# Designs tried in a protein design chat: VH-VL binders against q9h9l3. Part 230

Target 1, 176 residues: q9h9l3
Amino acid sequence: PRKMVAIDCEMVGTGPKGHVSSLARCSIVNYNGDVLYDEYILPPCHIVDYRTRWSGIRKQHMVNATPFKIARGQILKILTGKIVVGHAIHNDFKALQYFHPKSLTRDTSHIPPLNRKADCPENATMSLKHLTKKLLNRDIQVGKSGHSSVEDAQATMELYKLVEVEWEEHLARNPP
Short names: E, the ipSAE of ESMFold2; O, the ipSAE of OpenDDE; V2, 0.75 times the mean of E and O plus 0.25 times the DockQ between their complexes.

## First folded at step 12 (VH-VL)

Design Qa9 (framework fv_amlenetug; at its last look DockQ between E and O 0.85; V2 from the best seeds 0.00; counts 0 for: pae E 3.0 > 2)
Fold by OpenDDE, look of step 12:
Order: structure tokens, then C-alpha cells, then sequence
Structure Qa9 (fold): chain C 176 residues (1-176), chain A 120 residues (1-120), chain B 108 residues (1-108)
């Protein structure tokens, strides 16, 4: 079994005018797309903007949510020692207040071969939704209920698997 | 060992009020969301109300909104349910339950319940 | 609200038999927010399964949960005398939190 997981996080707005992005949901899947972790998370500060249209997070989700500090510990335990795949993953790590080693990080928003396969400019930043549609012929993030972090994590993993061999070889020759 | 002990139940007339308490021990009470669930005689389980670990966020079933108030005192390891304007349909055993971290929204520990009987 | 419909209402079986209980949701429920409980007469409910398929602490391996989306199943591989009780599924994917109406497993 590969020591690879994919992660996707949803954030809400806290602080003045809700400008601070705080972790409110985290989903982690394994190489096969099986869910290893999926929990609502309660930020330590008052939520000003749930950003429901995008995050899918509602007030009621926060009532039984896991406190951030506890959730962070649980998540880090899962990620430790793994290759972590994500899309624009720096945002997820920032929300987690954790940074995974670069050598063990795979960001599908910055993989030129993946963009090439999708007939996109290699140096462009394409959305997860666009890449998933182009390469997997699957629609994600549809509707008004917000994103599904589980679906997004699964899609991210599937996208990476398309270029895994080529990209891992590239990284071996050009370590970050 | 985790323990939850409900109290405050009893017989009350329609329109009356009761305040239920749940004394918690055996875990860090202030770290966990708590919930009230009730069960009418011979019926199934019905969610009543939930409260976040800090008490900042609360939620209620539509059947009790505006009448019931959930609260907690983390310094006393106690959960409360203030019940006002009680109705006959509120007659039930009321359980307090602890929310677990994994599988958020599931209840890994329950009290033995306290019976509330509302009569006309 | 998400309505959880359990079937059958009553399941009459003998010790040693396999019990299969269904819980159907009116809309999709995330796996991690589906739980199963057991309740015996005069007792409080007990958590059996959380996250659709994870056994709670102390729960025998004869209990298993499966399913995703709108269809969930609780299976008791070989019924023991102490397993005859009422079983409830529960979701917290969206508010309000809801329970199924319950399935009674009774001795044949």
C-alpha cells in the first residue's frame, strides 16, 4: 500500500469582517479514495462568515464540531510521514497552521504535466473543478449547497494518479 | 469512567416549567459538545437540543424552539435544559449525551435519563 | 430535514441467525455522520457504530455497519440472546439531527 493521502479543507471567515480563513472541515482520503478523516471543525474564534456558498458550512454544523486544537492533532497524526496530495494545498496547510515537508507534498494546482494533459497552459493555475471535468469527465462542486471536501479530496487523488509516474520521476530528478 | 447523571424530572402541569440538569464526570467536560435526546413512552428517540463545547453555539428541534433553552456550566461540569411552556407531547424520558470527536454528531455516552411528565 | 427510514419494523429471528437492518435516508448522508444505536428495555441507548462502519469501543465484532449515500446497513452476523433489542440509526449531516424510527429485533 502506498503511503499517500489526499486532503481538502473548507474554511470559514473569522476576525474583523471575516477576513481570516479558519478551518471548519477537513477531509482526508487514501490512495483508493477511502475516507480516513472527515470532520467539522470549530474555530477558536467567533465565526463571522460561514461562506456557505463555497464551504458548505452552516451554523448547525459547528454545534457538534471538533475543537480546532483537537482536530489539528488528529489530522497531523494522519498526515505525518505520508505523501500528501492536495489542490492549492498551501491554503489547507495555512488553515491547519501546519506545513508538511515540501518533499512529501504534491499540489495538483502546480503540476505542469497535469495541465498539459488537460490541454491547459502548463504554468497556469487551473481549478480543481475544471481539471476534474476535463480529465475525469466528472462534475464536482455542483449546486448551491457548497463544496464537498470528500469529493474534492477524492478528485484530487484521482487527478494525481493520472500523472503520478511521470511526476514522481521528475521530482526524483529535481527534488524540491 | 464516563458518567452522566440527569436530574430535575418530575410531574408538571401544562404550561409549567422544569429545569433539567446533567452532571458529567470522567472526561474533560469543557472539551465536548453535549446533547439532549428524549423518548416518549413506547416511542423512538427524538433529538431535542445540542450545545457546543464552549456554549457559544446551540441548536434546537423545531418542536422545542422558543420554549427550551440549553446551557452549560463548564466550571461545574453540568449541562442544563430549561423547559418552559411545557406541553403534553413533551412527556418523555430525557437523556443527556456526550458527543464524540470522531464521527461528529454521534453520542458515545448516555445518562440513564430523567422522566418528565406533563399533565393537563 | 433528513428522514431516516428503518426496515423492517420488526425482525423476528432465532439466536445464531444473521440479522440485517436497513436505514434509508431521504437524501445523501456523509458516512462519518451516520451512527447506529442499540437500546434494551429500560435502558439508555448504546452507541454501536459511528462513521457508518466503525464499531464503538467494547462492541463485539459480530456487529458491523456498511453503506453510503442514502442506504446504510447494520448487520449482526450471529445473534446472541443479549442482542434482542431496538436499533436506531442517526444522522447529523444536517440540522435537525434525526433518528430512524427504530427496528425491533425480537426472538422468534
Amino acid sequence: as target 1 above (176 residues)
Amino acid sequence: EVQLLESGGGLVQTGGSLRLSCAASGFTFSNYAMTWVRQAPGKGLEWVSSISYSGEYTDYADSVKGRFTISRDNSQNTLYLQMNSLRAEDTAVYYCAKVRYYGSGSFDYWGQGTLVTVSS
Amino acid sequence: EIVLTQSPGTLSLSPGERATLSCRASQSVSDNYLAWYQQKPGQAPRLLIYGASTRATGIPDRFSGSGSGTDFTLTISRLEPEDFAVYYCQQRDSSPLTFGQGTKVEIK
Scores: ipSAE 0.570, ipTM 0.850, lowest interface PAE 0.8, mean pLDDT 94
Fold by ESMFold2, look of step 12:
Structure Qa9 (fold): chain C 176 residues (1-176), chain A 120 residues (1-120), chain B 108 residues (1-108)
Amino acid sequence: as target 1 above (176 residues)
Amino acid sequence: EVQLLESGGGLVQTGGSLRLSCAASGFTFSNYAMTWVRQAPGKGLEWVSSISYSGEYTDYADSVKGRFTISRDNSQNTLYLQMNSLRAEDTAVYYCAKVRYYGSGSFDYWGQGTLVTVSS
Amino acid sequence: EIVLTQSPGTLSLSPGERATLSCRASQSVSDNYLAWYQQKPGQAPRLLIYGASTRATGIPDRFSGSGSGTDFTLTISRLEPEDFAVYYCQQRDSSPLTFGQGTKVEIK
């Protein structure tokens, strides 16, 4: 039996005018929502825009942050061989400079049965906040001090569990 | 074997200055954040300052801001603490510590410490 | 600033007894950012527990950590002579990094 984890990342702005999104925090939880990994990460490039309102990242978080190369190695070791659940997960993998097998990837932003349970159009891209409120009766990402990647990863796993049986069967019939 | 060796402690009068060094070996120094922690005689541990692996980011306890400067020379595997405008309450053993990556950024290796005594 | 308050200040016990040390935070601390250190007389501190509950490399299994939020505990299930030392909790969830004031475990 194949193990499952959920991931969420926070990004800061690097590169010219801070337009490049670089990894600055990553949280990974197991099936039961227990935290397997939660670290601030120092991008290899100079930070131009902390994006604190959304990311929750401040300069002080970077002082003891794990260098990107080391963090990437730690994270990939956890992800290898597992089903990885995320929300708009392609952004997380892009920030990790990593490709996870599509057959082992689950994206809660693109699961039609999940949208149906939320009474949303099945092909719409729905926010994590919206799905979590509708389906779990929980408010996440509250306030303007930034998102919590632990909170978001946990919510993502709970959302996937609502459709896990149906969606895994669908994927077995329709390999990516 | 990871080794951290502090030096540069001694007796100094209030208002004086002192520079501490921490020589590192047994690990790739330039990959790791470093920290200074002090302990006044008979007292507990107090965080003083931390510096990121490249030296780009620093942070300080309020009690030392504006007076102390942390720095590093990655080519010499050495961490520094420049202490200016010293006060009697800065009297302590000063430890150099290595930051562990994974779980809280805890301090997994410590030096033996160097004593700084500030007299009136 | 997150203040960490340890109790008791001093714990007098005999070898073989169970020690329970408490650390209370003035506001919630993520478990990932809570650590415990041991300091023997005349020595530098040693990391015991990180992530509130994970033993550092080479730390005997008689040491265990637990707790979450504002309340954390270090337990030594069966004290050995070398365990008589001062123990500190530490957080880095928020700057400044802070330590508790310490709990001294001394031989009765």
Scores: ipSAE 0.443, ipTM 0.805, lowest interface PAE 3.0, mean pLDDT 91
ESMFold2 (binder alone), look of step 12: mean pLDDT 92; pTM 0.946

## First folded at step 13 (VH-VL)

Design C0 (framework fv_amlenetug)
Fold by ESMFold2-Fast, scan of step 13:
Structure C0 (fold): chain C 176 residues (1-176), chain A 120 residues (1-120), chain B 108 residues (1-108)
Amino acid sequence: as target 1 above (176 residues)
Amino acid sequence: EVQLLESGGGLVQTGGSLRLSCAASGFTFSDYAMTWVRQAPGKGLEWVSAISGEGDSTDYADSVEGRFTISRDNSQNTLYLQMNSLRAEDTAVYYCAKDRITIFGPFDYWGQGTLVTVSS
Amino acid sequence: EIVLTQSPGTLSLSPGERATLSCRASQSVSSDYLAWYQQKPGQAPRLLIYDASSRATGIPDRFSGSGSGTDFTLTISRLEPEDFAVYYCQQYDESPYTFGQGTKVEIK
């Protein structure tokens, strides 16, 4: 498949002591970084911990938020059949309750050439913030008011583009 | 009480096809991802395939992708595994199992298993 | 994929003794998404521990799990006759789901 998108989700805490991660925002950008989707999403369960410092989600964002089931349907229509890029993307897929084909998934937290370019151990899991600073000379996730999932999705796509040619070649020789 | 009842196993020739069924009861079937896990005689557990609660998303082990199809009928509380182009190495007991949370969790309830034997 | 390696392959012990089973992952398992199962001959696996350390419903307190990252442990504090079985670890952090090869706990 030719089409590629990048995704980043924000989760809030639900369930006992807020330990369950529930989807509260999703941003999807295309290959050039243009926004295809960006919505606040209302979890079906009571929110016990907004995790605002990281998620950027506040009670006000839930007022006109799209219900989970509807948002999920919209998001899956965008992701289906496309190469999906993300950072620690398995967490996003868990929140979406969605299995995306491994052959069409690109996780920038698990691409050895990307870590090598950043002078990091190939088998380590590096944060999106660290890789973006090292390789793109850009500061993201700045401050204490929460992260921008649009900014994170855009950075993730740009990071993947740095290794796209060599990584796609590697995957063709070593199918997932 | 959560129950998973499997059926459809048997003896089949290499290159043949077989469809397994798993009848579920005691929980809201459509809220949970379901999985098939197999175990070859005297060997360990191998995950085969999973399907989301709504049935709109599936995943497969590399060894079966393109040959096996997982599906579900939420109106009948039934999970299926359609197995095509069977090989001797597909010989195993096939277990139906329920995700503990909704998706990408451990499997809290398992069926009794159904034996599939593939021979020449 | 995440490869899980269990050790030892076989553990020979007497009733009343402590059993310690190890599971090592080839890469870090996020959020402790690791489970342990017990399987007896002719039976389906039974979930014992999930999220590395949480006991499943109905599981006796002699079973406990611990660990994080790449190193996980299942402990049976005082073996009962019914505990002699094969034990499997499983990660559910990412696709594909993978299981360890199993550790057999047998009577000495």
Scores: ipSAE 0.565, ipTM 0.843, lowest interface PAE 2.0, mean pLDDT 91
Fold by OpenDDE, second read of step 14:
Structure C0 (fold): chain C 176 residues (1-176), chain A 120 residues (1-120), chain B 108 residues (1-108)
Amino acid sequence: as target 1 above (176 residues)
Amino acid sequence: EVQLLESGGGLVQTGGSLRLSCAASGFTFSDYAMTWVRQAPGKGLEWVSAISGEGDSTDYADSVEGRFTISRDNSQNTLYLQMNSLRAEDTAVYYCAKDRITIFGPFDYWGQGTLVTVSS
Amino acid sequence: EIVLTQSPGTLSLSPGERATLSCRASQSVSSDYLAWYQQKPGQAPRLLIYDASSRATGIPDRFSGSGSGTDFTLTISRLEPEDFAVYYCQQYDESPYTFGQGTKVEIK
């Protein structure tokens, strides 16, 4: 089987009124939860809203942040050819201005067996925080300092591992 | 030494237009966002508009959006505010302010301001 | 928008006294993105405090900022004659980046 990585991104607001979501941090972990990438990223447009309560991003994090184009190249190099696991991962890919092949993408927010295991409706979209608590008995995204993309990526990978065998078999029978 | 010098203020009729300028010196102009803040006579401060260092991002207060346009010429170290469809409530001293880091402040340097008076 | 309400409207004190100025936000200001400015008659505002508690360059240590969430305070430990002015708070967490209505510190 292909190597798997999990990704989680944090976004800040750019453009008029800060309504554009721009990548400001990206974390990638391997199958074992080891951090392969974790960088603050400088958006191409000036930041209007750090969204700190959710993103955890602050002004000081942008002082030595990696320019977006450079970071994007680094990240894509890591993702290429791998199965990429994420939660609501379409947001991460949008922020990266990159879309991974659907056949190599795993979104833990859209895996019915995972919801079933958590005693949730199979067709519901559950939060990463909720699934992590129910299935891993772990609290993430606590406090008011914003999310940790490394923590979120690790949790996402752990959740996927719970249903990996079943889901991979399902996908083999039902290719996207 | 950082210096900001506003110009272009004056008397204008309601519905008229005016263009303000702010000449900057003493720092790398393109590295910093710039902001316009105004103050009506005897009143408080009101944020008006901001622009990023490279001019790739702009923002406006609801009270001026669609009527005012912020821009900059980094080759001339100059900030501009094009004001159209002016109203009586736009009467104020307009300050040019240097953003410390981002386009939303704080503002670590201010000009002395230029007075804009809108009359019927 | 985030509305900042300053209190009191006017603070009458004598030189040497302690001044305490309040700035209350209608909603929580994230990352403590709150600044304080001083403005004297006929002059432009001057930055005193940023990020709620960081003192701007050249500002005397008698000025200090504190607070988080919705409640912020500017303190002048011992008023000097040159400190009598109007003080404004400003949030730069969310557009529009609003100011408080100001507190006038006047000599008793």
Scores: ipSAE 0.006, ipTM 0.567, lowest interface PAE 11.0, mean pLDDT 92

Design C1 (framework fv_amlenetug)
Fold by OpenDDE, second read of step 14:
Structure C1 (fold): chain C 176 residues (1-176), chain A 120 residues (1-120), chain B 108 residues (1-108)
Amino acid sequence: as target 1 above (176 residues)
Amino acid sequence: EVQLLESGGGLVQTGGSLRLSCAASGFTFSDYAMTWVRQAPGKGLEWVSAISGEGDSTDYADSVQGRFTISRDNSQNTLYLQMNSLRAEDTAVYYCAKDRITIFGPFDYWGQGTLVTVSS
Amino acid sequence: EIVLTQSPGTLSLSPGERATLSCRASQSVSSDYLAWYQQKPGQAPRLLIYDASSRATGIPDRFSGSGSGTDFTLTISRLEPEDFAVYYCQQYDESPYTFGQGTKVEIK
């Protein structure tokens, strides 16, 4: 089987009203939860809203942040050829201005067996925080300092591992 | 050494227009947002307008929205403030300020200001 | 908008004394996006403190900032003759990026 990595990104607001979500941090972990990548990223457009309470991003994090184009190249190099696991991962790919092949993408927000295991409706979109608490008995995204993309990526990978065998078999029978 | 030098201030009639300039040096101009802050005689500081390093984002105080336009020419290291439909309450010393990181501030360098007087 | 109220309006002290200036916000200032400036007569303001407690480059260590949420404080541990001026707080959490009305530190 292909190597798997999990990704989680934090975004800040850019554009005239800060409504554009721009990549400001990206974390990638391997199957074992080891950190392969974790960088603050400088958006190409000026930041209008750090969204700190959610993103955890502050001004000081942008002082030595990796320029977006450089970071994007680094990240894509890591993702290429791998199965990429994420939660609501379409947001991460949008922020990266990159879309991984659907056949190599795993979104834990859209895996019915995972919801079933958590005693949630199979077709509902559950938060990463909720699934992590229910299935891993772990609290993430606590406090007021914002999210940790490393923690979120690790949790996402752990959740996927719970249903990996079943879901991979399903996808083999029903390729996207 | 960072230097900011405002110009363009003067006496103008109510309803008139004026364009302020700020010449910047001593730093990579396009890397930093710039801000205008004004101070009425004997009063406190008031944030007026800000623009991102590349000019792709701007913001204005409600008191000047629709009347003032902030812009920049990065090839000339110059910040501008076009002021239209001027009012008596716009009378103030206008400071050019360098943003430390974003258009919000804080402002780590200031010019000496240029006086704008609006009279009837 | 976030209204910043500084107190006292005027602080009369002697050189060598400790100065404590208050800045209260009408609502919580997130990420501690609060700055302090010093302005002397006929001069432009000068940045002293940013992010509530970070000292700007070249600022003496007798200046310190503290606080979070709605209450912030600028402290001058031992006033020097050149410290007598007007001090402004400013929030850059939410537009418009408002200033306090200022506190004048004058010599007794």
Scores: ipSAE 0.006, ipTM 0.567, lowest interface PAE 11.0, mean pLDDT 92
Fold by ESMFold2-Fast, scan of step 13:
Structure C1 (fold): chain C 176 residues (1-176), chain A 120 residues (1-120), chain B 108 residues (1-108)
Amino acid sequence: as target 1 above (176 residues)
Amino acid sequence: EVQLLESGGGLVQTGGSLRLSCAASGFTFSDYAMTWVRQAPGKGLEWVSAISGEGDSTDYADSVQGRFTISRDNSQNTLYLQMNSLRAEDTAVYYCAKDRITIFGPFDYWGQGTLVTVSS
Amino acid sequence: EIVLTQSPGTLSLSPGERATLSCRASQSVSSDYLAWYQQKPGQAPRLLIYDASSRATGIPDRFSGSGSGTDFTLTISRLEPEDFAVYYCQQYDESPYTFGQGTKVEIK
């Protein structure tokens, strides 16, 4: 079987009015939830908005952060050739400036059986927090100090494991 | 002052191969993802393939996966599309286009297009 | 993949009238990552609107975009003769990039 990892990234606002999302933290976990990568990342552009309520990023995290170009190389080395699980993962790939093969991508925000298990419309986009609460009876993203990308990546892997057998069989019959 | 100029189109038989080129000028080529979009005669736009600014990752539409290869030469400011195992349904005008931001953005500049006709 | 459906297929209007073009997505488009292009016969597409509502450089004020989620609209407030063309919406929220089938704006 091909190795599988889960990823979650945190972005800060750069560019005009802070509207550009730039990578500021990345966490990658293996199938069992062990951390393979977790680093704060320094964007090449000036940070206009830390978006701390959601990102959990503060100025002090940037002091020893890994520069974007170096972090990107490290992250892509981990992701290449692996099945990558994420929630709304297209946002993470945008922040990484990276095209990952769709045949090796699993997006827990777009898996109909997962929504069905949560009693949600199959084609609706549900938040990671909602699916984790409904299906794992666990509260993530608690409080107003920002999210833990490690916690989010771990929850995302656990959510995927609930439908893994069914979904992999579906993909084998209906290759993307 | 951004310019994109496609070349390499022409008539080719089914099963044949063709390589398209796109010469870029007026911007820092390596900073932007590039894409190929095609349009069959009288039809709409269909995205074909994209490549990251550094050329280290690529993406393809299902209809061309395994047959087409996108590549770039940043030293020459040139984008390529190698097309193999061509089919009649690959007949289209092929446009080279530049990502507006860096990657995963809309396409702010387009070339004039080059016609590829695949016949038996 | 996200399927974009444009309506109407053809819009027949006279110069000076308002044109309203619809683009509907099969699933929600995040952060309004939706663009509109204009294409005239024999020409390459031209970017008009990006991020659902931001006007591209050099595009006249009569063009405006709106909407979010699954329902997007391009409005041309007062048609000029040069505006009779085919218009395409495009999402860039996720791979593969997809375009709508197009709306032709033609002279009545």
Scores: ipSAE 0.532, ipTM 0.820, lowest interface PAE 2.0, mean pLDDT 92

Design C10 (framework fv_amlenetug)
Fold by ESMFold2-Fast, scan of step 13:
Structure C10 (fold): chain C 176 residues (1-176), chain A 120 residues (1-120), chain B 108 residues (1-108)
Amino acid sequence: as target 1 above (176 residues)
Amino acid sequence: EVQLLESGGGLVQTGGSLRLSCAASGFTFSDYAMSWVRQAPGKGLEWVSAISGEGDSTDYADSVEGRFTISRDNSQNTLYLQMNSLRAEDTAVYYCAKDRITIFGPFDYWGQGTLVTVSS
Amino acid sequence: EIVLTQSPGTLSLSPGERATLSCRASQSVSSDYLAWYQQKPGQAPRLLIYDASSRATGIPDRFSGSGSGTDFTLTISRLEPEDFAVYYCQQYDESPYTFGQGTKVEIK
């Protein structure tokens, strides 16, 4: 069986008016929720907006952060050949500048059975916070100190586990 | 300026193989993701495959996954598409396209296209 | 995958008229990651608009894009003879990249 990990990234604003999202933290957990990787990452571009209310990133986190190129190499070694679970994971892959095989990607924002279980429309993109509250009865991303990418990755794996058997059977019968 | 020139198209039998090339010039090739986009005669555009600037990650449309392989040689500024187990429905003009940003952007430059005809 | 549906399939107009082309997505396209291309017979597509509303280099100001979420529009304010072509929308928000089926703008 292929090994499975969950990922969550935090991004800061770079480029004109801070509108470009650049990777500033990445957390990866295994199937049981144990942390495999959790590092602050220094973007190659000047940070215009830390987006601290959402990212949890502050200037002090950048002092000893791993440079983007090095962090990317470490992260890709962990993700390669594994089933990678994330929420709106296309944003994480964009920040990593990485194409992960569709057959090995599980996006909890686009799994119809998960939305159905939460009483949400199949085609809607529901937030991680909403699905976690509805299905796991847990509040994540609380307060104004920003999100914990570790907490988000762990919640994402737990959400996937709720539909894993059903969804893997669906994918086996309807390969992506 | 920026130029993309495809080659390698032709007539092949069902089940056969063909390799397409795209010669790039006028920009720092290794900084940009590249894609192949195809168009069947009289039909619309279909994205086929993409490769990151350094060549360390790739992506494929469901219709070609397992049959086509995208690759690049940054020392020669050349993009490739190896097409195996060809089907009649693979008949199309194949375009080489450059990402506008670095990766996951729209395509700002396209080659002239190369025709692939698959018949029994 | 995000399915893009363009309408109308064919738009018959005269030079000097305004063309309005629609592109609808099956699910929300985040951050306006939507582009428009022009294709003339026997030629490769040409990028017109990116990020829903930004004009690509060298594109005349008669071309404009608008919209967000699931509804996007390409407007050509005054059709020139050279503008009669097929137009495609494309999303690059998530893999796989997808294109609409195209709208043909033809002379009436």
Scores: ipSAE 0.524, ipTM 0.822, lowest interface PAE 2.1, mean pLDDT 91

